# Designs tried in a protein design chat: VH-VL binders against Probable Brix domain-containing ribosomal biogenesis protein. Part 25

Target 1, 155 residues: Probable Brix domain-containing ribosomal biogenesis protein, of Methanococcoides burtonii (q12zb3)
Amino acid sequence: MLITSSRKPSANTRTMCKYLASFFNCKYMTRGKMGLIDIVSLCENGLLMVVGDYHGSPGSIMFYDSHGVELLSIHLSVFYPDGYKYTPLKALEPSINGDGELFNLLSYYLDIPEGECYYDSKCLIASDDHLEFVYLDNMLFRLNIKNYRKMVMSE
Key: E = the ipSAE of ESMFold2; O = the ipSAE of OpenDDE; V2 = 0.75 times the mean of E and O plus 0.25 times the DockQ between their complexes.

## First folded at step 12 (VH-VL; framework fv_daclizumab)

Design n6 (from g15 with heavy chain Y103L; at its last look DockQ between E and O 0.73; V2 from the best seeds 0.00; counts 0 for: pae E 4.7 > 2)
Fold by ESMFold2, look of step 12:
Structure n6 (fold): chain C 155 residues (1-155), chain A 122 residues (1-122), chain B 106 residues (1-106)
Amino acid sequence: as target 1 above (155 residues)
Amino acid sequence: QVQLVQSGAEVKKPGSSVKVSCKASGYTFTDYYMHWVRQAPGQGLEWIGYINPSYGSTYYNQKFKDKATITADESTNTAYMELSSLRSEDTAVYYCARSEWDLFPGDYFDYWGQGTLVTVSS
Amino acid sequence: DIQMTQSPSTLSASVGDRVTITCSASSSVDYMHWYQQKPGKAPKLLIYDASSLESGVPARFSGSGSGTEFTLTISSLQPDDFATYYCQQYDSYPLTFGQGTKVEVK
């Protein structure tokens, strides 16, 4: 998976990209002037995640496949727990837990194992209302879901 | 300079189809979604759907899913919308408009075509 | 679907008047834009994200509001400002516009 941002991201959005890259053990690439074709070409056979900026904070996460197909787009706001500070994470394999349509979509597209959250793990807890990113039994941040769309190709 | 130039006005009989074109210039065609918006005479604006020209993926307002087919041709920087089974209520000006592909949520239409009048009359 | 309702539908104004147009959403909206349309022409973006002016738009235009209530204001109306104004939400599909507000010469 490759993670990047929308064009001209805020510092907060760039930091979120780094956090997500650390959580999922994947690469973050600064956006620069690259368009969709340029960035998709760098994903090889992997997933592209684009973090969108809204008024100085992360406001969306969009997913594309290696052919540029829009898979899932999530409109969100971020909740940071008290004492939030970015710190690179250990390269533990993440798991996903939860219920609902968004959980099923993320479980499928991220291709990470479904499993319980343990005190010594990385765990994404997903529902249609929240995405909680948990590291060593502590919530790093929560994404509050405003809405999402899944895209389909026309026949 | 960004320009979206649409095909000329059409007069059609009920039951026929029409294909409207929107030729883009002055920017990288594949970096932007292309949307279609209609405006019936004396009425407001109504969103039809969009295409991602890079990959041909589309999304439609459910109201128009059986009426409109949106396509694009990268080689000519042109988007198309075909309206099928035309009826008198399809009489409207049809606009193309672009938005940034990675600004969801909160995208806006920064440039519009001049509009194409489609008149459906017996 | 999020319904956008503008008020008033039509207003008569003179050059120099202060004009206020409101847009009410049926559900909370974070991403709302304003467009201007002159007779026989395509709409033109004025304001994005409720209050940010598009490049080249005169400072007499301003936007405000959040949640379900938004306002477009034109200070000291100019002859070029007689037009129809539309609000538009981009929070959820289908994308929807207000029904429009026509600003006419008095």
Scores: ipSAE 0.194, ipTM 0.712, lowest interface PAE 4.7, mean pLDDT 87
Fold by OpenDDE, look of step 12:
Structure n6 (fold): chain C 155 residues (1-155), chain A 122 residues (1-122), chain B 106 residues (1-106)
Amino acid sequence: as target 1 above (155 residues)
Amino acid sequence: QVQLVQSGAEVKKPGSSVKVSCKASGYTFTDYYMHWVRQAPGQGLEWIGYINPSYGSTYYNQKFKDKATITADESTNTAYMELSSLRSEDTAVYYCARSEWDLFPGDYFDYWGQGTLVTVSS
Amino acid sequence: DIQMTQSPSTLSASVGDRVTITCSASSSVDYMHWYQQKPGKAPKLLIYDASSLESGVPARFSGSGSGTEFTLTISSLQPDDFATYYCQQYDSYPLTFGQGTKVEVK
């Protein structure tokens, strides 16, 4: 997976991209003025995550496949625990657990195994209302889901 | 300069279908989503749906999911909207409008086609 | 669906007047845009993201608001401004527009 941001991302959005990249053990790319097709062409495994900026904060996550097809877009806000400070994560393989449609979609598109959270793990807890990113039994941040859209492929 | 040029006005009978085209120029076609919006005579605006021209994925207003089919041809920089089972209530001006591909959820339409009047009458 | 209600539906004003149009959303939205439409023409983007002025749009146009209440203001109405104005939310699908506010000559 390749992670990038919307154009002219804020520091907060860039930090979110770095966290997500560290969490999923993937690359964060500064996109500049690159278009969709150009960015997608750089995706080695065919999944692009775009973190959208909203007034200085992460406001959305969009997923695209290797063809530039929008798969899933999430409208969100970010919650950081008190005392939040960015710290690089260990290169652990993340897992996902949860319930709901968003869980199913993310599980499928992210292609990470389902599993329970334990102390020495990266764990994504997904529901239709929130995504919690857990590292070493501590919540790094929570994405509160306002809404999401899933695209339909035209025949 | 950016231009969206739509096909001409259509007069159709109830039960028939119509396909409206929107040809884009002056920009990279695949860098923007193409939306369709309708406006009944003397009425407001209704969003129908949009397409990602990069591949052809679509997202529809549920109100129009069985009414409209949106497609795109990258080779000709043209988006299409087909309306099926036309009724008098489908009489409206139909607009194509572009939005940036990575503007979610706050998409806005910076350029519009000139509109295509579709009249459905017996 | 998020319903957008504009007020007023019709507004009579004179050149030079300060004009304010309100848009109320049935639920809180993060994104609001404003369009101008003249008879027989397509809508034209005026304001995006509640308060950002689209390139080429005169500075007499401005937007403000958050949550469920948004406003479009024309500081000094010009002859070219007589038209119908629409608010639009893109916070939740389906995308919805206000019913429109017609600004006409008094």
Scores: ipSAE 0.612, ipTM 0.879, lowest interface PAE 0.9, mean pLDDT 93
ESMFold2 (binder alone), look of step 12: mean pLDDT 91; pTM 0.934

Design n7 (from g15 with heavy chain S57Y; at its last look DockQ between E and O 0.47; V2 from the best seeds 0.00; counts 0 for: pae E 5.2 > 2, grease 19.7 > 18.9)
Fold by OpenDDE, look of step 12:
Structure n7 (fold): chain C 155 residues (1-155), chain A 122 residues (1-122), chain B 106 residues (1-106)
Amino acid sequence: as target 1 above (155 residues)
Amino acid sequence: QVQLVQSGAEVKKPGSSVKVSCKASGYTFTDYYMHWVRQAPGQGLEWIGYINPSYGYTYYNQKFKDKATITADESTNTAYMELSSLRSEDTAVYYCARSEWDYFPGDYFDYWGQGTLVTVSS
Amino acid sequence: DIQMTQSPSTLSASVGDRVTITCSASSSVDYMHWYQQKPGKAPKLLIYDASSLESGVPARFSGSGSGTEFTLTISSLQPDDFATYYCQQYDSYPLTFGQGTKVEVK
C-alpha cells in the first residue's frame, strides 16, 4: 500500500499519514502536484490510500486500486489522546478486529489478518462509527466516522 | 485551458432515450471525476451522479438510479449520460461538471459544460 | 437527504450594497460551496469549503459559516453580480443544492 495526502496537506494531515504509514508498514509519499495516474503508477502493492485534509485536520481517507479506481472513501475526524507528536512504531504486523460493514471492507482491502489486541501489537479496532489504532496496548488515535462511500462498478 | 463541451440540444418523445456527451480538454481526463447535474426550466440544480473515468465506476443519486446511466471513454476524453424512458418531467438542461478525485467528501465543481437542453414533449 | 434552504429566495439590491445570502442545512455539514449562475449559462464556482475563494473570483465575495448555517456575502454589489446564487453541500450523498437566491436590480 502507498499512502499520500490531498494537495497542500496540513501538519496534522501529514502527521496522520506518517502514523498510518508506520502502522501499516508502508510508504508515505509527498505527492506535490502529482495527479491520480501518476500516483497510482507508483503503487507497488495495488492499493493507494489518500488522506484528505479539511481545514487543517484529516477529514477523509480514500482508497484506490492500482488502476486508479475508487474503492472506498471515509469521511472522518481524528482524535489524538496524547497530542500530535509523531512517534515511530515498531515494524510489527498489524491486525484488525471489530464488526460492521466498514470492518469487513477494511479487512478486505487492507489485507490484514483478523486478531485481538494484545500488548506487543498493532491493532486496528474497526466499527461503522470509529476506527481505533492501538499500539502496545495504547490508543494512538481514533478516527470518528461521519459517513463512508463504497463504490460499485456499473458494468 | 480547461473546457467541457457538451452535445447539442435534444427534442425527444416520451418513452424514448437520449444520450448526452461531454468532451473534456485542457486537463488530464482521469485526474477528475465527471458529474452530471440537471436543471429544470426555472428551477434549481439536482445532482444526478458521477463517474470515475477509471473503469467506469459510478455513483448515482438514488432518484436517478433507474433514469440515468453515466459512462466515460478515456480514449476520447468524453463522458456520457443516457436518460431512459423519458418523461415530460425530464425536460431540463443537463450539465457535466468536474471535481477533483481526492477531495471527498467536500468535492466542488470548478468547471462546467455549457449545458444540454433536453426537451421531452408529445 | 440533506435539504438546503436559502434565504431569501429573491433579493433586490443596488450597486454598492452589501448583500448577504443565507443557506440553512437540515443537518450539520462540513463542506459547503457557493455558485453563481447567470441566465443561459452554467453555474460558476465562487466559494468552496464555506470560506475559500475560488481563483479568479473577486475579493468582494466571501463565505462563512459552519454546522447548519452558512452565508455568502458580497461586500459591495457590482453590476456583474446580478445573478442567481446556489449553495451546495458535499458532506453526504446525495449532493444537494439550495433552491437558489436571485439577486436582482432594485
Scores: ipSAE 0.427, ipTM 0.829, lowest interface PAE 1.4, mean pLDDT 92
Fold by ESMFold2, look of step 12:
Structure n7 (fold): chain C 155 residues (1-155), chain A 122 residues (1-122), chain B 106 residues (1-106)
Amino acid sequence: as target 1 above (155 residues)
Amino acid sequence: QVQLVQSGAEVKKPGSSVKVSCKASGYTFTDYYMHWVRQAPGQGLEWIGYINPSYGYTYYNQKFKDKATITADESTNTAYMELSSLRSEDTAVYYCARSEWDYFPGDYFDYWGQGTLVTVSS
Amino acid sequence: DIQMTQSPSTLSASVGDRVTITCSASSSVDYMHWYQQKPGKAPKLLIYDASSLESGVPARFSGSGSGTEFTLTISSLQPDDFATYYCQQYDSYPLTFGQGTKVEVK
């Protein structure tokens, strides 16, 4: 998976990209002037995550496949626990836990194992209302889901 | 300067087809989705679908999936829409319009073509 | 599909009037886009994300709202503002527009 941002990201959005890259043990590339075809061609495993900026903060996360098809797009706001500070994480393998349609979509596209959250883990807790990023039994941040758009397969 | 220039008006008979073109300039064609929107005489706007010109992937409003075929030629920076099995109710102005690909919610149309009138008459 | 209903369908106004157009969605949406269309011309983007003015749009235009109700306001109508206005939702496909509100000379 490759993580980048929309064009002209704020500092807050760049920081979220770094957190997500650290959480998922994947590469973050600064957007620069790259277009869709250039960025998608760099995705070895075929999945691209784009973090969008909204009024100086992260406002969306979008997923694309190796054909540039929008698979899932999430409109969101970010909640940071008190004492917010970017810190790279250990390269633990993440798991996903939760329920609902968004949980099922993320479990499928991210292709990470389902598992309970425990003391020495990275755990994404997903529902249709929230995505909680948990590291060593502490919430790093929560994404509050405003809505999402999923790919509708044509015949 | 961004421009979307569409092909000229067409008069067609029922049962025939028409192919409308939209030539883009002033920006990187593959960095934006290209949408098609129609406006029947005296009516509002209806979204038909879009193409991702990087790889030719399309997505259609279900209402139009058997009527419209959207294509693009990145070597000429041109998008196309073909309408098949034309009927009188297909008489409308057809617009191309672009949107960002890299931000949700961001599907607003910042630049539009001038429109192409397709008239279906016996 | 999300249905968009604009009110009023036609609005008669004079230069200098404050004009208010509403757009109601059949289910909750986060944001609306607003377009202006003059006769024989393509639509032109005025406001994106409910309240953000597009570059070059006069400050007399403003947008507001959330949930199922959104409003476009022209604080002091000018001769150039007689046109038809459309709202557009982007919450889900198919993208849908309101039926339009024609602002005409009283």
Scores: ipSAE 0.101, ipTM 0.672, lowest interface PAE 5.2, mean pLDDT 86
ESMFold2 (binder alone), look of step 12: mean pLDDT 92; pTM 0.942

Design n8 (from g15 with heavy chain Y55W; at its last look DockQ between E and O 0.52; V2 from the best seeds 0.00; counts 0 for: pae E 7.5 > 2)
Fold by OpenDDE, look of step 12:
Structure n8 (fold): chain C 155 residues (1-155), chain A 122 residues (1-122), chain B 106 residues (1-106)
Amino acid sequence: as target 1 above (155 residues)
Amino acid sequence: QVQLVQSGAEVKKPGSSVKVSCKASGYTFTDYYMHWVRQAPGQGLEWIGYINPSWGSTYYNQKFKDKATITADESTNTAYMELSSLRSEDTAVYYCARSEWDYFPGDYFDYWGQGTLVTVSS
Amino acid sequence: DIQMTQSPSTLSASVGDRVTITCSASSSVDYMHWYQQKPGKAPKLLIYDASSLESGVPARFSGSGSGTEFTLTISSLQPDDFATYYCQQYDSYPLTFGQGTKVEVK
């Protein structure tokens, strides 16, 4: 997976991109003025994650495949625990657990195995209302889901 | 300059179908989503849906999911909207409008077609 | 669906007047945009993201608001400004527009 942001991302948005990249063991790419075709051309493993900025904070996550097809877009707000500080994460393989449609979609598109959270793990807890990113039994941040859209291919 | 040029006015009978086209120029067609919006005579605006022209993925207003089919042809930079089972209530001006592909949420339409009047009458 | 109600539906004003149009959403929204439409023409984008002025739009247009209340303001109405104005939200699908506010000559 390749992670990038909207154009001119805030520091908060860039920080979240770094967290997500560290969490999923993938590359964060600085967006610049690159267009969709340019970005997806760099996405070799078939999934592009675009973190959208909203007035200085992360406001969305959009998923595209390697052909530039929008798969899933999530409208969200981010919650950081008090006194949070960015720290690099261990190169652990993340797992996902939860329920709901968003869980199913994320599990499928992210290709993350289902599993329970335990002490020495990266764990994404997904519901239709929240995404909680847990590292070593501590919540790194939570994404509050406002809404999401899933795309349908025209036949 | 950016231009969206739509096909001409249509007069159709109830039960028939119509396909409206929107040809884009002056920009990279695949860098923007193409939306369709309708406006009944003397009424407001209703969002129908949009397409990602890069691959043809679509998202519809549920109100129009069985009414409208949106497609795009990248080779001709043209988006299409087909309306089926036309009724008098479908009489409206239909607009195509573009939005940025990565502007989510908060899609806004910076350029519009000139509109296509579709009249449904017996 | 998020319903948006504009106030007023019709506004009579004179050149030079300060004009304010309100858009009330049935629920809190993060994004609001404003369009201008003249008879027989397509809508034209004026303001996006509640307060960002679209390129080429005169500075007399401004937008503000958050949550459920948004406003479009014309600081000094010009002859070219007599038109119908629409707010548009995207917080949840489907995208929805206000019913419109017609600004006409007093």
Scores: ipSAE 0.630, ipTM 0.885, lowest interface PAE 0.9, mean pLDDT 93
Fold by ESMFold2, look of step 12:
Structure n8 (fold): chain C 155 residues (1-155), chain A 122 residues (1-122), chain B 106 residues (1-106)
Amino acid sequence: as target 1 above (155 residues)
Amino acid sequence: QVQLVQSGAEVKKPGSSVKVSCKASGYTFTDYYMHWVRQAPGQGLEWIGYINPSWGSTYYNQKFKDKATITADESTNTAYMELSSLRSEDTAVYYCARSEWDYFPGDYFDYWGQGTLVTVSS
Amino acid sequence: DIQMTQSPSTLSASVGDRVTITCSASSSVDYMHWYQQKPGKAPKLLIYDASSLESGVPARFSGSGSGTEFTLTISSLQPDDFATYYCQQYDSYPLTFGQGTKVEVK
């Protein structure tokens, strides 16, 4: 998986990219002037995650496949616990748990094992209302879900 | 300068097909989604769908899924929309319009083609 | 589908008038855009994200609103502003437009 941002990201959005890259043990690349084809070619047949900026804060997370197809787009706001600052995370294997449609979509696309949150782990707790990122039994941040859209197959 | 130049007006009989083109210039074609929007006479705007020109992947308004086929040719910087099984209610002006792929949540259409009138008459 | 309803449908105004157009969404939306369309021409983007003015658009245009209610305002109508105006949401596919508001000469 490759993580990047929208063009001209705020410091807050850049920090979110770093959190996510550290959480998922993947590469964050600064956006610069790269176009879609350049970024997708660097994904090496993997998932592309783009963190979008909205008025100086992270406002969206978008997922694309290796063909540039939008798979999932999430509108959100961010909650940080009091006193928490970004620090690089240990390269522990992340897991996902939770319920709901967004959990099922993220479990499928992120390709990380489903599992309970332990005191010595990285854990994504997903629901249709929230995404909570937990590290060593402490919440790093929570994404509050405003809306999302997914690739829809024809009925 | 960004320009989207569409093919000329078409007059078609019911049951036939039409293919409208939209040639882009003044920007990197693969950096933007290309959308199609229609406007029936005296009516408002209806979104049809988009294509990512880099890979040819598409997304359609369900209302138009069986009516429209959107394609793109990166080598000529041209997007296409084919309308099948034309009926008189398909008479409309059809616009192409671009949006930035990496700006979410605001898919807004900053540049539009001049429009292509498709008239379907028996 | 999110339905967008504009009011008024038609507005008669004179040069110099303050013009206000509203757009109401059937569900709360975070992202709203406004377009201007003159007869025989393609729509032109005026305002994105409810209140951000597109490059090259005169400062007499402004936008506001959140949730389900949004407003486009022209502070002093000019001859070039007689046109039809559309709002557009981008919170959910399909992307949808309001039915339009025609601003015509009084």
Scores: ipSAE 0.019, ipTM 0.620, lowest interface PAE 7.5, mean pLDDT 86
ESMFold2 (binder alone), look of step 12: mean pLDDT 91; pTM 0.936

## First folded at step 13 (VH-VL; framework fv_daclizumab)

Design p1 (from n2 with heavy chain Y103L F104W; at its last look DockQ between E and O 0.79; V2 from the best seeds 0.00; counts 0 for: pae E 6.1 > 2)
Fold by OpenDDE, look of step 13:
Structure p1 (fold): chain C 155 residues (1-155), chain A 122 residues (1-122), chain B 106 residues (1-106)
Amino acid sequence: as target 1 above (155 residues)
Amino acid sequence: QVQLVQSGAEVKKPGSSVKVSCKASGYTFIDYYMHWVRQAPGQGLEWIGYINPAYGSTYYNQKFKDKATITADESTNTAYMELSSLRSEDTAVYYCARSEWDLWPGDYFDYWGQGTLVTVSS
Amino acid sequence: DIQMTQSPSTLSASVGDRVTITCSASSSVDYMHWYQQKPGKAPKLLIYDASSLESGVPARFSGSGSGTEFTLTISSLQPDDFATYYCQQYDSYPLTFGQGTKVEVK
């Protein structure tokens, strides 16, 4: 997977991208002025995650396949626990657990194994209402889901 | 400069279909979604749907899911909207308008076509 | 669907007047945009994200608001400003517009 942001991302959005990249053991690509084709070409065999900025904070996550097809878009707000400070994460293999449609979609698109959260793991807890990113038994941040959109392939 | 140029006015019979085109220039066609919006005479604006021209994926207003079919041809930088089973209430000016592909959910339309009047009359 | 109601539907004003148009959403929205439309022409983007002025738009235009209440303000109405104005939300699909506010000469 390749992670990038919307154009002119805030510091908060850039930080989120770094966290997500560290969490999923993937690369964060600075967006710059790159267009869709430019970015998609860099993830030929992968998934593209675009973190959208909203008034200085992460506001959305959009998923595209290697052909530039929009797969899933999430409208969200971010919650950081007290004492939040970005730190690089260990290269652990993340797992996902939870329930709901969004869980199913994310588990499928992210291609990470379903499993329980252990004290020594990266764990994504997914529901239709929120995504919690847990690292070594500590919540890094929570994404509160406002809504999400599944794209339909044209016939 | 960015331009969206639409096809000319259409006069159609009830039950027929019409296909409106929107040719884009002055920007990278696939870097923007192309939306379609209609405006009945003297009325407001209704969003119909949009297409991701990079691949052809679409998203429709449920109100128009059985009425409108949106397509795009990257080779000609042209988006299309076909309206089927035309009725008098489909009489309207139809606009194409672009939005950034990664702007959801903050989509806005920064450039519009000049509009295409479709008149349905017996 | 999110319904948006503009107020007033018609506004008569004179050049130099301060004009305020309101848009009320049936539910809270984070993204609101404003367009100007003149007869026989396509809408033109004025304000995006509630308060951001589109490039090339005169500074006499401004937008504000949050939640369910948004406003478009013209600080000093100019002859070129007589038109119909629309608000548009993007919080949920389908995208929806207000019914429009026609600003006409008093």
Scores: ipSAE 0.559, ipTM 0.869, lowest interface PAE 1.1, mean pLDDT 93
Fold by ESMFold2, look of step 13:
Structure p1 (fold): chain C 155 residues (1-155), chain A 122 residues (1-122), chain B 106 residues (1-106)
Amino acid sequence: as target 1 above (155 residues)
Amino acid sequence: QVQLVQSGAEVKKPGSSVKVSCKASGYTFIDYYMHWVRQAPGQGLEWIGYINPAYGSTYYNQKFKDKATITADESTNTAYMELSSLRSEDTAVYYCARSEWDLWPGDYFDYWGQGTLVTVSS
Amino acid sequence: DIQMTQSPSTLSASVGDRVTITCSASSSVDYMHWYQQKPGKAPKLLIYDASSLESGVPARFSGSGSGTEFTLTISSLQPDDFATYYCQQYDSYPLTFGQGTKVEVK
């Protein structure tokens, strides 16, 4: 999976890209002047995640396949727990837990195993209302889901 | 430098079809979604749908799913919208407008075509 | 569908007037935009994200609001500002516009 941002990202959006890349053990590529052709070429047949910026905050996470086809797009806001400090994450393999349609879509597209959150794990707890990123039994941050849309059918 | 140039006005009889074109220049055509929006005389704006011209994938407002077909031709940098089974209430100006492929939900239409008047009368 | 309702539908004003147009959404919206349309022309973006002024748009235009209630304000109406104004949400499909507010010479 390759993670990048929309063009002209804020510092907060770039930081979220780094957090997500650390959580999923994947590459974050600074967007710069790259267009669709350039960034899709760098996906190496993998998933593309784009973190969208809107007025200085992360506002969306969008998923594309290696051909630039929109798969899943999530409109969101970010919550950081009181007292949270970012620390570099160990390269543990993440798992996903939860229920609902968004959980099923993320489980499918991220291709990570379902699993409970243990004291020594990374886990994503997903529902139609929240995405909670848990590391070593502590919630690092939560994404509050405003809306999402799934794959557009070609005719 | 970005331009969206649409085909000329059309006068059509009820029951026929029409195909409106939107030729893009001044940017990389496949890097942007192309939307279609209509405006009936003296009325507001209605969103019809979009195409991702890189791969031909489309999304339609449910109201127009049986009326409009959106296509694109990458070799000519041209998007098309075909309207079928025309009725008098389809009389409107039809606009193409572009958006970024990677800026949702907060994007907007930064460039619009000049509009194509389609008149349905007999 | 998110319905966008503008008021008033028509507004008569004179050069120099302060003009306020409202847009009400049927459910909460984060991403609201305002367009200006003159007769025979395509819409033109004025305000994005409720309050951010598009480049090249005069400073007399401003936007405000959040949730379900939004306003577009022209602080001192100029001859070039007689036009129809539309609000537009880009939060959920189908994308929807307000029905328009025509600002005309009193």
Scores: ipSAE 0.091, ipTM 0.680, lowest interface PAE 6.1, mean pLDDT 86
ESMFold2 (binder alone), look of step 13: mean pLDDT 92; pTM 0.940

